# VHH binders against Probable 2-keto-3-deoxyxylonate dehydratase (xacE): the designs that were tried, part 1

No score or structure here was measured in a lab: all are predicted.

Target 1, 289 residues: Probable 2-keto-3-deoxyxylonate dehydratase (xacE), of Haloferax volcanii (d4gp28)
Amino acid sequence: MHYHQLAVSGERRLTASRDSTTYDLTSADADLRTFGDLARVASIARTSVDRLAAELTEDADVVDDAFVDRHATVPVDAEEIWAAGVTYQISEQAREEESSMPDMYFDVYDADRPEVFFKATPSRTVEPGDAIGVRGDSEWDVPEPELGIVLRRGEIVGYTVGNDVSSRSIEGENPLYLPQAKVYDRCCSIGPCVVTPEDVEDPHELEMSMTIERDGEVIYDDATNTSEMVRSCDELVSYFTRHNTVPELAVILTGTSLVPEQPFDLQEGDHVDITIEGIGTLSNSVTTV
Structure headers, positions and changes below count from the first letter of each chain, unless a header shows other numbers; antibody chains aren't numbered by Kabat.
ipSAE, averaged over its two directions, is called F for ESMFold2-Fast, E for ESMFold2 and O for OpenDDE. V2 adds 0.75 times the mean of E and O to 0.25 times the DockQ between the complexes of E and O.
[cut] marks letters that were taken out.
Atom coordinates printed by the task and the answers are left out, and those that the model quotes come from them; centres of patches stay.

## First folded at step 3 (VHH)

Design s01 (from q6d with S105P; framework vhh_nb_b201)
Fold by ESMFold2-Fast, scan of step 3:
Structure s01 (fold): chain B 289 residues (1-289), chain A 123 residues (1-123)
Amino acid sequence: as target 1 above (289 residues)
Amino acid sequence: QVQLQESGGGLVQAGGSLRLSCAASGFTFSSYAMGWYRQAPGKEREFVATITRGGSTYYADSVKGRFTISRDNAKNTVYLQMNSLKPEDTAVYYCAAEGYFTYYPKDSAYDYWGQGTQVTVSS
């Protein structure tokens, strides 16, 4: 099932979509207002999220998809969003350019320990349809479309689409500037929904695409497949959770091979659409922060 | 699609001046450090001057005090003002754009180079 969190007239509502029908689960049980609520109850009852939701749909009101899209917020209340990098297959061309590549990049690509870093708090994360940020002190910025892993207490409960918005110019100046390049106001977006593992089947066999529009013209259009990830979702979760304090709800963005190259530069007024097969499209405008 | 086109070279007498220009296209000019390099016959290419994104300038000891690098981001152009030219300044002068290094292969730092412009300083 596809789960959306909505904000309607100051009230939070949780919806579940199955077979082209969307159900307002909050109408069946007023205590179920977030994906976290549903996941907690399923855990206590020792049942799957989808099985619990299916029971609730019998008493739930039906809503239309346009209503859901208009009122959609972040699909999960992640206390922390983390991200991974250097997770996709390095091309033969990139390997041949070994002398121009930093040693640390190949060290991480070939190492047991993946690149995993803190990305965002809720205060830095924007909802579907809202504006992602580019830093006012940055000279080169890009969106980074990524599969997001949704975790409850370190266990995978679903997947979403994410955008690891980044300052490439700040990142490129010095490795010690990575936190400033990655963590800032409006630096992250997740959505539009959470899809449970039952509906994804294999998170490493999903088409992922991104389009960017400027002044009504498509200026970027590319696609990849999560099958190109050389790091498994389970591996990334393992490195995030070990020796760490694990929040109730978290998201890990899994990296990407889709990064626009020069002369592309993300600018105020751009519109970014990221689509992952079986999940949906995360759409954001762009503003300067 | 990326192009750097130098102009302003030529023959000049010792003690004279020349101003080189480099017109850039096909990339986000303001995001690149811009530089000038030169290559004399039978020698390797050597650094002359660079100007960073923020406007800081750096010069080779051999040209410091005589050459001035500047940029105009609105025109996507970098300049090299060469004063008090010496016969040893004779070389092909190349414009270069220094890319940003990133951790990802598709963002690797590539230097873009122009075709070069000949500067000949007669005694």
Scores: ipSAE 0.000, ipTM 0.119, lowest interface PAE 18.9, mean pLDDT 85

Design s07 (from q6d with T102K; framework vhh_nb_b201)
Fold by ESMFold2-Fast, scan of step 3:
Structure s07 (fold): chain B 289 residues (1-289), chain A 123 residues (1-123)
Amino acid sequence: as target 1 above (289 residues)
Amino acid sequence: QVQLQESGGGLVQAGGSLRLSCAASGFTFSSYAMGWYRQAPGKEREFVATITRGGSTYYADSVKGRFTISRDNAKNTVYLQMNSLKPEDTAVYYCAAEGYFKYYSKDSAYDYWGQGTQVTVSS
């Protein structure tokens, strides 16, 4: 099932979509308003999220997709969003050309320890349809489309789409500026929904695509597949959770190979659409922060 | 269209000096780290020097103290000043525009490479 969190007339509502029908689960039980509520109840009852939702659909109101799109908010209340980098395949030719270099990229790519870093709090994360941010002190900015892993108490409960918006100019100035390049106002978006593991047969075999529009014209259009990830979702979760205090709900963004090259620069007024097979499309405009 | 053009290579006697230049076009030069790499006959391409957007410099141990990398953002040019040259420095020298090492290229840490310029140091 696909789960959306909505804000409707000051009320939070949770919907579930199955077989082209969307159900307002909050209409079946007023105590179920967030994905976190549903996941908690499923855990206590020792059942799957999807099985519990299926029982609730029998008493739930049906809503249309336009209603969901109009009222959609972040699909999960993640206390922390973390991210990973250098997770996608490097070609054999590129490796051969550069094998003798003192290169932090290849060091991390080949290492046991992956790149994992803190990305955002809820205050820095924007909703589907809202504006992602580019820093006013940055000279080169990009969206980074990524598969997001949704965790409850360190265990995978679903997947979503994420955007790890980044300042490449600040990042490229010095590796020690990574936190400033990655963590700022409106630096992250997740959505449009959470899809449970039961509906994602293999998180490492999903098509991921991104389009960027400026002044009504498509200026970027490319695709990749999560099969190009050389790091598994389980491995990234393991490194996040080990030796760490794990919040009740978290998201880990898993990295990407879809980064627009120069002369592209993300600008105020751009529109970014990121689609992952079986999950959906995360759409955002762009503003300067 | 992205282009890197190296110049300044040539034949020099051991102990001599050369200054290499690399003129860049078709991208936002000030946003890239710039580097020099070399490949000697029968060897793999090896790192020589890099300069970050912020001006920090890093050198291979074999050239430290002898080579100096610098950049001129107004001219979109990176330079390599090579002093006290040794026969072992004989190689084709390549200019590279490097993103930050994890995110600027989906298949590589490097976005752009020049065609190379030959440096020959005679004994």
Scores: ipSAE 0.000, ipTM 0.173, lowest interface PAE 15.2, mean pLDDT 85

Design s08 (from q6d with T102R; framework vhh_nb_b201)
Fold by ESMFold2-Fast, scan of step 3:
Structure s08 (fold): chain B 289 residues (1-289), chain A 123 residues (1-123)
Amino acid sequence: as target 1 above (289 residues)
Amino acid sequence: QVQLQESGGGLVQAGGSLRLSCAASGFTFSSYAMGWYRQAPGKEREFVATITRGGSTYYADSVKGRFTISRDNAKNTVYLQMNSLKPEDTAVYYCAAEGYFRYYSKDSAYDYWGQGTQVTVSS
């Protein structure tokens, strides 16, 4: 199932969608208002999220897709969003010319330990349809479309689409500036929904695409497949959770091979759409922060 | 259109010095790492030096202590100061604007390369 979290007249509502029908699960049980609520109850009841949702649909109101789109918020209340980098296969040419790459990136690409870093809190994460941020002190900014892994207590409970918005210019100045390049106001978006593992047969076989529009014209349009990841979702989760205190709900963004080439620079007023097969499209405008 | 234009090559005796320049246009120079690479006859192209946007420099072991890379973002130019030149340094030297490799484009072939400048060091 596809789960959306909504804000409707000051209250939160959880919907579940399957086979072209969307159900307002909160209408069946007023205590189930977030994906986290549903996941907690499923865990306590020793059942799957989808099984519990299916039982709730028997008493739930049906809503249309326009209602969901109008009221959609972040699909999960992740206390922490983390991200991974250097996770996609480098080109045969780049590999052949490996001396052209900084040693640190090759060390990470070839190492057992992947690049995993803290990305965002809820206060830095924007909703589907809201504006992602570019830093006012940055000279080169890019969207980074990524598969997001949704975790409850370190266990995979679903997947979503994410955008790891980044200042490439600040990051390129010095490796020690990575946190400032990655963590800032409106630096991250996730959505539009969470899909459960039952609906994602293989998270490493999903088409991912991104389009960027400026002044009504498409200026970027490209696609990749998560099969290009050389790091598994399980591996990234393992490195995040080991020797760490994990929150109740977290998201890990898994990296990307889709980056607009120079001279592209993300600008205020741009519109970014990221689509992952079987999940949906995460759409954001761009503002300067 | 993107262009990298090298200059400053030539013939020099062993122990001499040369300064190479690379003028860049058609892209946001300050956002790229800039590098120098060389190719000797019958050899594959090899790394010489790179400079990051922030000015950090990295050198091949064969040139450490002898070559210095620098950049001038206001002039969109990268330089290679070559001191204590050896016959083994004889090669065509290429300027490159390096793609940002922390997060890979699936088409990493969009690095920009110059046409090269010949450096010949006589024994």
Scores: ipSAE 0.000, ipTM 0.203, lowest interface PAE 14.3, mean pLDDT 86

Design s09 (from q6d with Y100W; framework vhh_nb_b201)
Fold by ESMFold2-Fast, scan of step 3:
Structure s09 (fold): chain B 289 residues (1-289), chain A 123 residues (1-123)
Amino acid sequence: as target 1 above (289 residues)
Amino acid sequence: QVQLQESGGGLVQAGGSLRLSCAASGFTFSSYAMGWYRQAPGKEREFVATITRGGSTYYADSVKGRFTISRDNAKNTVYLQMNSLKPEDTAVYYCAAEGWFTYYSKDSAYDYWGQGTQVTVSS
């Protein structure tokens, strides 16, 4: 099932979609307002999220897809969003030019330990349809379309689409500037929904695409497949959770191979659409922060 | 739109010095790593030196200690100072603008290359 979190007239509502029908689960039980609420109850009842949702649909109101799209917010209240980098396969040409690459990137690509870093708090994360940010002190910015892993207490409970918006110019100045390049106002977006593992047969066999529009023209259009990830979702979760305090709800963004051709620079007024097979499309405009 | 123009090549005696310059236009120079590559007759293009956006430098073992790469962001120019030149340094030298992150994609089309400048070192 596809789960959306809505904000309607100051109230939070949780919907579940299956095939062509969307159910307002909050209409069946007023205490179930977020995906986190549903996941907690499923855990206590020792059942799956989808099985619990199916029982709730018996008493739930049906809503139309336009209503969901109009009121959609972030699909999960992740206390922390983390991200991974250097997770996708590099070309044979890049390997042949090994000595031309910064050593630290090859060290990470070939190492047992992946690049995993803190990305965002809820206050830095924007909802579907809202504006992602580019830093006013940055000279080169990119969207980074990524599969997101949704975790409850360190366990995978679903998947979503994410955008790890980044300042490449600040990151490129010095490795110690990575936090400033990655963590800032409106630096992250997740959505449009959470899809449970039961509806994602293999998270490493999903088509992922991105389009960017500027002034009504498509200036970027490319696709990849999560099968190109050289790091598994389980491996990334393992490195995040080990020796760490894990929040109740978290998201890990898994990296990307989709980088717009240079001299591309993400600009105010751009529109970014990221689509992952079986999940949906995360859409955002761009503003300067 | 993007252009890289090398200069400073020529004929020099073994043990001599040359300074190569590469003037860049059509992109945000300070956001790119800049590099020098060379290709000798009958050989594949090989790495010589790179300078990152932050100013860190990396060199091929064959030129380490003899060559120095530097950049001037105000002039959109990268330089290669070549000292203690040897006959085996004879090659066409190419300036390249490199995105650190583009090499992790399967498409090398993100790299921009100059037309090259000939360096000939006589015995």
Scores: ipSAE 0.000, ipTM 0.171, lowest interface PAE 15.5, mean pLDDT 85

Design s10 (from q6d with Y104W; framework vhh_nb_b201)
Fold by ESMFold2-Fast, scan of step 3:
Structure s10 (fold): chain B 289 residues (1-289), chain A 123 residues (1-123)
Amino acid sequence: as target 1 above (289 residues)
Amino acid sequence: QVQLQESGGGLVQAGGSLRLSCAASGFTFSSYAMGWYRQAPGKEREFVATITRGGSTYYADSVKGRFTISRDNAKNTVYLQMNSLKPEDTAVYYCAAEGYFTYWSKDSAYDYWGQGTQVTVSS
């Protein structure tokens, strides 16, 4: 099932979609308003999220897709969003062509310890349909489409689409500027929904694509597959959770091989669509922050 | 659209000096690290020097203390001042506009290359 969180007339509502039908689960049980609520109840009842949701659909109101799109918010209330980098396969040819670059790039790729960093709080994360941000002091910005892992108490409970929006210019100035390049107002989006592991048997066999439009014209269109990840989702979760304080709900963005190359520069007024097979499309406009 | 045009190469006597220039157009120059590479006949292309957006410089051990890289963002130009030239410095010198040196975007490095300019150092 696909789970959406909605904000309708000042109240939170949770929907579940199955077989082209969308159900308002909150109409069946007023105590179930967020994905976190549903995951908690399923855990206590020792059942799966999808099994619990299926029982609730018997008493739930049916809503149309336009209603979901109009009222959609972030699909999970992640207290923290973290991200990973250098997680996708590189060729020997690409490695040879970059032989004069600082070795740290290849050191991380070859190392046991992956690149994992803090990305966003809820106050920095934008919902589907809202505007992602580019820094006013940045010279070059890119979207980074990524598979997101949804965690409850450090355990995988689902997957989503994420965008690790980044200032390439600030990052390229000095490695110590990584936090400023990655963490800022509207620097991240997640959505449109959460899909449970039961519907994503293998998170390493999913097509991921991104399209960027400017002034009604497609200026970027490319795709990859999560099968190109050389780091597993379990490995990234392991490095995030070890020796760390694990929040009740978190998301880890797993990296990407899809980054538009210069002369592309993300600009105010652009529209970004990121699609992951079996999950859906995360859509955002762009604004300057 | 994107162009890198080298100039300033030529024939010089050992111990002499040359200044290479690379004029860039068609991209946001100030956002790129700029570098110089060289290739002698029958050899692999070799790193010479790079200058980051912030002005940090890095040099190959073979040229440290003799060559100086600099940039002028107002003119979209990068320079290589070559002093105390040796016959083994003879090569075609290429200007490169390099993507950001970041570990999650390494694949975008070395985006643009110029046509090259010949430097010949006589003994």
Scores: ipSAE 0.000, ipTM 0.160, lowest interface PAE 16.9, mean pLDDT 85

Design s11 (from q6d with Y103W; framework vhh_nb_b201)
Fold by ESMFold2-Fast, scan of step 3:
Structure s11 (fold): chain B 289 residues (1-289), chain A 123 residues (1-123)
Amino acid sequence: as target 1 above (289 residues)
Amino acid sequence: QVQLQESGGGLVQAGGSLRLSCAASGFTFSSYAMGWYRQAPGKEREFVATITRGGSTYYADSVKGRFTISRDNAKNTVYLQMNSLKPEDTAVYYCAAEGYFTWYSKDSAYDYWGQGTQVTVSS
C-alpha cells in the first residue's frame, strides 16, 4: 500500500491507497494520523502495516487522489534523515572530478565501510510542493534524486523518494566541508508517500528519473535504475544502526547516479520532479537560503 | 525509574473471568499506547490487546469478543477484562508501554515491560 500524510484544515490525516482506491484511515481510527502512528500500532499488534491498514479500510471513508495530492505533507515524521554517498558508479566519477582528493573517493567506493552521513532534521526537510534550498554562499548546486529507506527503530518499514540537495562548490573545496555542503536550511525533501515492502518487490530493480524545468523549459531529463547501486539497502541500514542510537523513525537516502554535469547549476525558480517506479513523484521548487 | 506493575492474575476455571491491572509510573502515561502480551510455557510471547493514546482498541483474533482492554489516565493504569476464559489462555501476561515519539515531543520511544502476572485456566 501507498501511505500519504495530509494536513487538512489544521488536522493531520493518514491515507492508504490500494488498487486505485484511496482510504482515509483517520476516519476509521481518529488516533491514526501519521504513518508513525500506524507503524507503532502494527508493531504492538504484531502484524504488518498493510494488514492493519487493510482491516481499517473496511470502516474508512474513500477520498479522491486529487484531494490527497493537494493536502500531502512529508509522508513520515523522520526524527533524523541520513544519507549515503559514493553508492553509484557515476556519483564516484563526478565527485572525483570536483574534489581535491580523488583517491579518497575511490577508497570509499572499494571499501567495506560506506559513506554514511547525517543529512537533515525535520526543520531542514521540505514537504512535497514546497521549495528546496540552495545556499546563498554556494556557487554550484545540484539536486540528488535518491531512493529513501524508511526505518522504524532501525527496521525497514517502507520506501520513499528523496532529494539530497547539495553544494558541489563547497564540497569540492575540501572534503572536510562535506557537512556544510550537505546540511543547511531546506537541504532535503522526501515524499510523496511511503510504500511498504509488499509494494516494492525489489528495491534494487526500480527505475528512477529526474526532470528539471527553468522558465517553463526542460533543462534536465535523465533516468537510471537502482540496480546500479553497488551497496545494498540492508548494508546501508546496518552501517547506520551499528554502534549508534537509533531513533523511532528515520530515513536513509541511498545515493544517486543522476548527477547533472557542469555547467548545470540549480537556481532559484527551478522546478524539480523526481520519480521512482512504484512509489511516485516528488516535486519541489527552488529558493535561495 | 520506569515501572509497570501487573496484578489480578490467578487460577480460574474454564468459562470464568479475571481482570488484570497494570499500574504505570516514571513516564508520561497519557503519551503511550498500552498493551497486553502473553507467553505460554515453551512458546513465543504473543500479542493480546492494545489501546492507543486516544482509546482505540485492537485485539488478537483469538481473544476478540472475550477480552476488553481499557485505560484510566488519571490513575496511570491499563486494564484487561478477560471473560469466557479457556485453558489455552493459560500464560504469563505482560503489560507493555510503547511511546509515541516525534522530534517535537520530549517523550521516550522505548518499549517498557512489566514483570508479568500468571493466569492459569483449569479445565
Scores: ipSAE 0.000, ipTM 0.453, lowest interface PAE 10.5, mean pLDDT 87

Design s12 (from q6d with G99D; framework vhh_nb_b201)
Fold by ESMFold2-Fast, scan of step 3:
Structure s12 (fold): chain B 289 residues (1-289), chain A 123 residues (1-123)
Amino acid sequence: as target 1 above (289 residues)
Amino acid sequence: QVQLQESGGGLVQAGGSLRLSCAASGFTFSSYAMGWYRQAPGKEREFVATITRGGSTYYADSVKGRFTISRDNAKNTVYLQMNSLKPEDTAVYYCAAEDYFTYYSKDSAYDYWGQGTQVTVSS
């Protein structure tokens, strides 16, 4: 199933969609307001999230998809969002070209230890339909479309779409500026929903695409497939959780090969759409922070 | 008009030193990362050293401890000090400028390249 979290007249509501029907699970049980609530109850009851949701649909109100789209917020209340980089396949041609770059990037690509870094708190995370941020002190900014792994207590409970918005100009000044290039106001977006593993047969076989519109015209349009990831989702989760304190709910963004090259840069007023097969489209406008 | 002009190459005996200079014009030098690359006869062009806008330096393993890259923003010049030269260092050395350094950068992402300067190290 596809799970959305909604904000309706000051109330949080959780919906579940299957077979072209969307159910308001909060109407069946007023204590189920978030995906985290549902995942916790399923765990206590020793059942799957989807099985519990299916039982609840018998007493739930049906809502239309337009209502869900209008009221959707972040699909999960992740206490921490982390991200991975240098995770997608580098072709033989690109590998040869990277001989012109500092060894550090090449070393990470070939190493056992992947690049994994802290990305956002809820206060820095933007919901679907709201504006992602470009730093006022940055000269080159890009969206980074990524498959997100949803974790409860370090265990995979679903997948979502994410955007690891980044300042490439700050990143390029010095490796020690990576945190400032990656972590800032409105630096991250996730959504539109959480899809359970039962509905994603293989997270490494999904088409991912991005389009960017400026002044009503498409200025970027490209696609990749998660089959190009040289790091598994399980491997990234393992490196995040080992030797670390794991929050109740977290998201790990898994990296991307879709990064617009110069002369492109994100500008105020742009619109970004990121689509992952079987999950949906995460849409955001752009503002300066 | 953008120009990168290398100088300082030449013939030197093994164990000797050379200092290469690259004078840049036609762009805002201080906003660019600067690098040195080399190409030996019959080989692909390879990375030697880079210096970022902020002054951080990175070197190929083959030159670490022997070569030093530096920049002078007031003179719009980048330098490569080459010490303890070996016959294997024989190559044409190229100066390059790039606006941004990213994981997705390729040779094609470098905005400007110089014409190169020959360095020949005799046994």
Scores: ipSAE 0.000, ipTM 0.134, lowest interface PAE 18.4, mean pLDDT 85

Design s13 (from q6d with E98D; framework vhh_nb_b201)
Fold by ESMFold2-Fast, scan of step 3:
Structure s13 (fold): chain B 289 residues (1-289), chain A 123 residues (1-123)
Amino acid sequence: as target 1 above (289 residues)
Amino acid sequence: QVQLQESGGGLVQAGGSLRLSCAASGFTFSSYAMGWYRQAPGKEREFVATITRGGSTYYADSVKGRFTISRDNAKNTVYLQMNSLKPEDTAVYYCAADGYFTYYSKDSAYDYWGQGTQVTVSS
């Protein structure tokens, strides 16, 4: 199933979609307002999220899909968002060309230990339809479209689309500036929904595309497939969770090969659409922070 | 034709009261949640209050205890009773309708807005 978290007139609602029908689960049980609520109840009841949702659809109101799209917020309240890098061949090449220490990136690409880093808190995460940020002190900024892994207590409960917005100029100045290049106001977006593993046959066989529009014209349009990932989702989860404190809800962004090359520079007023097969489209405008 | 018509705005002294009304037409009023939003000059539009189709009410922290939202489905009207008004409540107040549609998987859901009514609170 596809799960959306909505904000409707100041009220949070959880919807579930299957077979072209969308159900307002909050109408069946007013205590179920977030994906986290549903996942917690499923865990306590020792059932799957999808099985619990299916039971609730018998008592739930059906809603229009266009309504869901207009009111969608972040699809999960992740306490922490983490990210992985150098996971695709083209991503490695892009990082390599911008680095003052190119051998370091090749070493990570071939190593057992992947690049995994902290990305965002809820206060830095932007909902679908809202503005992602570019730093006012950055000279070159890019969106980075990525498959997101949704975790509850370190276990995979779903997938989403994410945008690891980055300052390439700050990143390229020095590897030690990576945290400032990656973590800032409005630096991350996730959405539009969470899709359970049952609806994603293989997370490593998904088409992923991105378009960027400026002043009504498409200025970027490209696609890749998650089959180009060098690292598995399970491997990234394993490295994140081992020897770490695992929050109740987290998202791991898995990296990308869709990085616009120079002279592209993300600008205030741009519009970014990221689509992953079987999940949906994450849409954001751009603002300067 | 869908229409929301606000009324009841005006000039009032600090500490006074006003009651806003919003008359709805062109849609099934009882199937919609109704809300009030406001926008002061030079500021973004902000949430004030909402009432769901089932009658549950929610308020912005700045108006809790002073404002009361209610609805009359027989008259297709939503109300905002504003008590203990402050100069910072000065704004254009907008009526909004957010809909839930059953059995409309291929139809577009609509959000409707009124033209607004001016509320001015003198110090």
Scores: ipSAE 0.000, ipTM 0.094, lowest interface PAE 23.3, mean pLDDT 85

Design s15 (from q6d with F101Y; framework vhh_nb_b201)
Fold by ESMFold2-Fast, scan of step 3:
Structure s15 (fold): chain B 289 residues (1-289), chain A 123 residues (1-123)
Amino acid sequence: as target 1 above (289 residues)
Amino acid sequence: QVQLQESGGGLVQAGGSLRLSCAASGFTFSSYAMGWYRQAPGKEREFVATITRGGSTYYADSVKGRFTISRDNAKNTVYLQMNSLKPEDTAVYYCAAEGYYTYYSKDSAYDYWGQGTQVTVSS
């Protein structure tokens, strides 16, 4: 099932979609207003999220997809969003062109320890349909479309789409500027929904695509597959959780190979759509922060 | 100091009834989903029933229609009414509290378990 979190007339509501029908689970049980609420009850009942949701659909109101789209918020209340980089396959040709890539990038790609970093708090994360940010002091910015892993107490409970918006120019100035290049106002988006593991046969066999529109024209359109990840989801989760304090709910963005090349730069007024097979499309406009 | 204290267990004949109680202290009871689990000798702990903050209830298939979970927030107590008991229901019954967490509530409390109460159903 696909789970959306909504804000409707001052109330939070949780919906579940199956077979082209969307159910308002909060109408069946007023205690179930967030994905976290549902995951918690499923955990204590020792059942799957999808089985619990299926039982609730018997008493739940049906809502239109347009209603969900109008009221959708972030699909999970992740206290922390973390991200991984240098996780996708590098071609033999790219490896042979040593001057095209920093030595540090190749070192991380070949290492046991992956690049894993803190990305966002809820205050820096924008909902589907809202504006992602580009820093006013940045000269080169890019969207980074990524599969997101949804965790409850360090265990995988679902997947979503994420955007690890980044300042390439600030990152390129000095490795010590990575936090400023990655963490800022509106630097991250997740959505449109959470899909449970039962509905994702293999998180490493999903088509991922991105389109970027500027002034009504498509200026970027490309696709990859999560099968190109050389780092497993389990490996990334392991590095995030080890020797760390794990919040109740977190998301890990898993990296990407889809990044527009120079002279592209993300600009105010652009529109970004990221689609992952079996999950959906995360859409955001762009603003300067 | 969080405590969950079960009571009401004992020996009962097949077809009989028992009511278990779990008194909770040391946390905001009304913010927690409460559950009952059981463990028979040589088996893993299994789910029996849960009740959410607002009173919605969920049951294991093996006990549906026979067991009823309820809560009294004023008394910080959760109950399990067990009817039509079978020898297969023989186990130690544990009370559990599962924390409620959303960004808006910011409640990150841990899972809590009681010490258990023995239920023995003779054939």
Scores: ipSAE 0.000, ipTM 0.432, lowest interface PAE 11.1, mean pLDDT 87

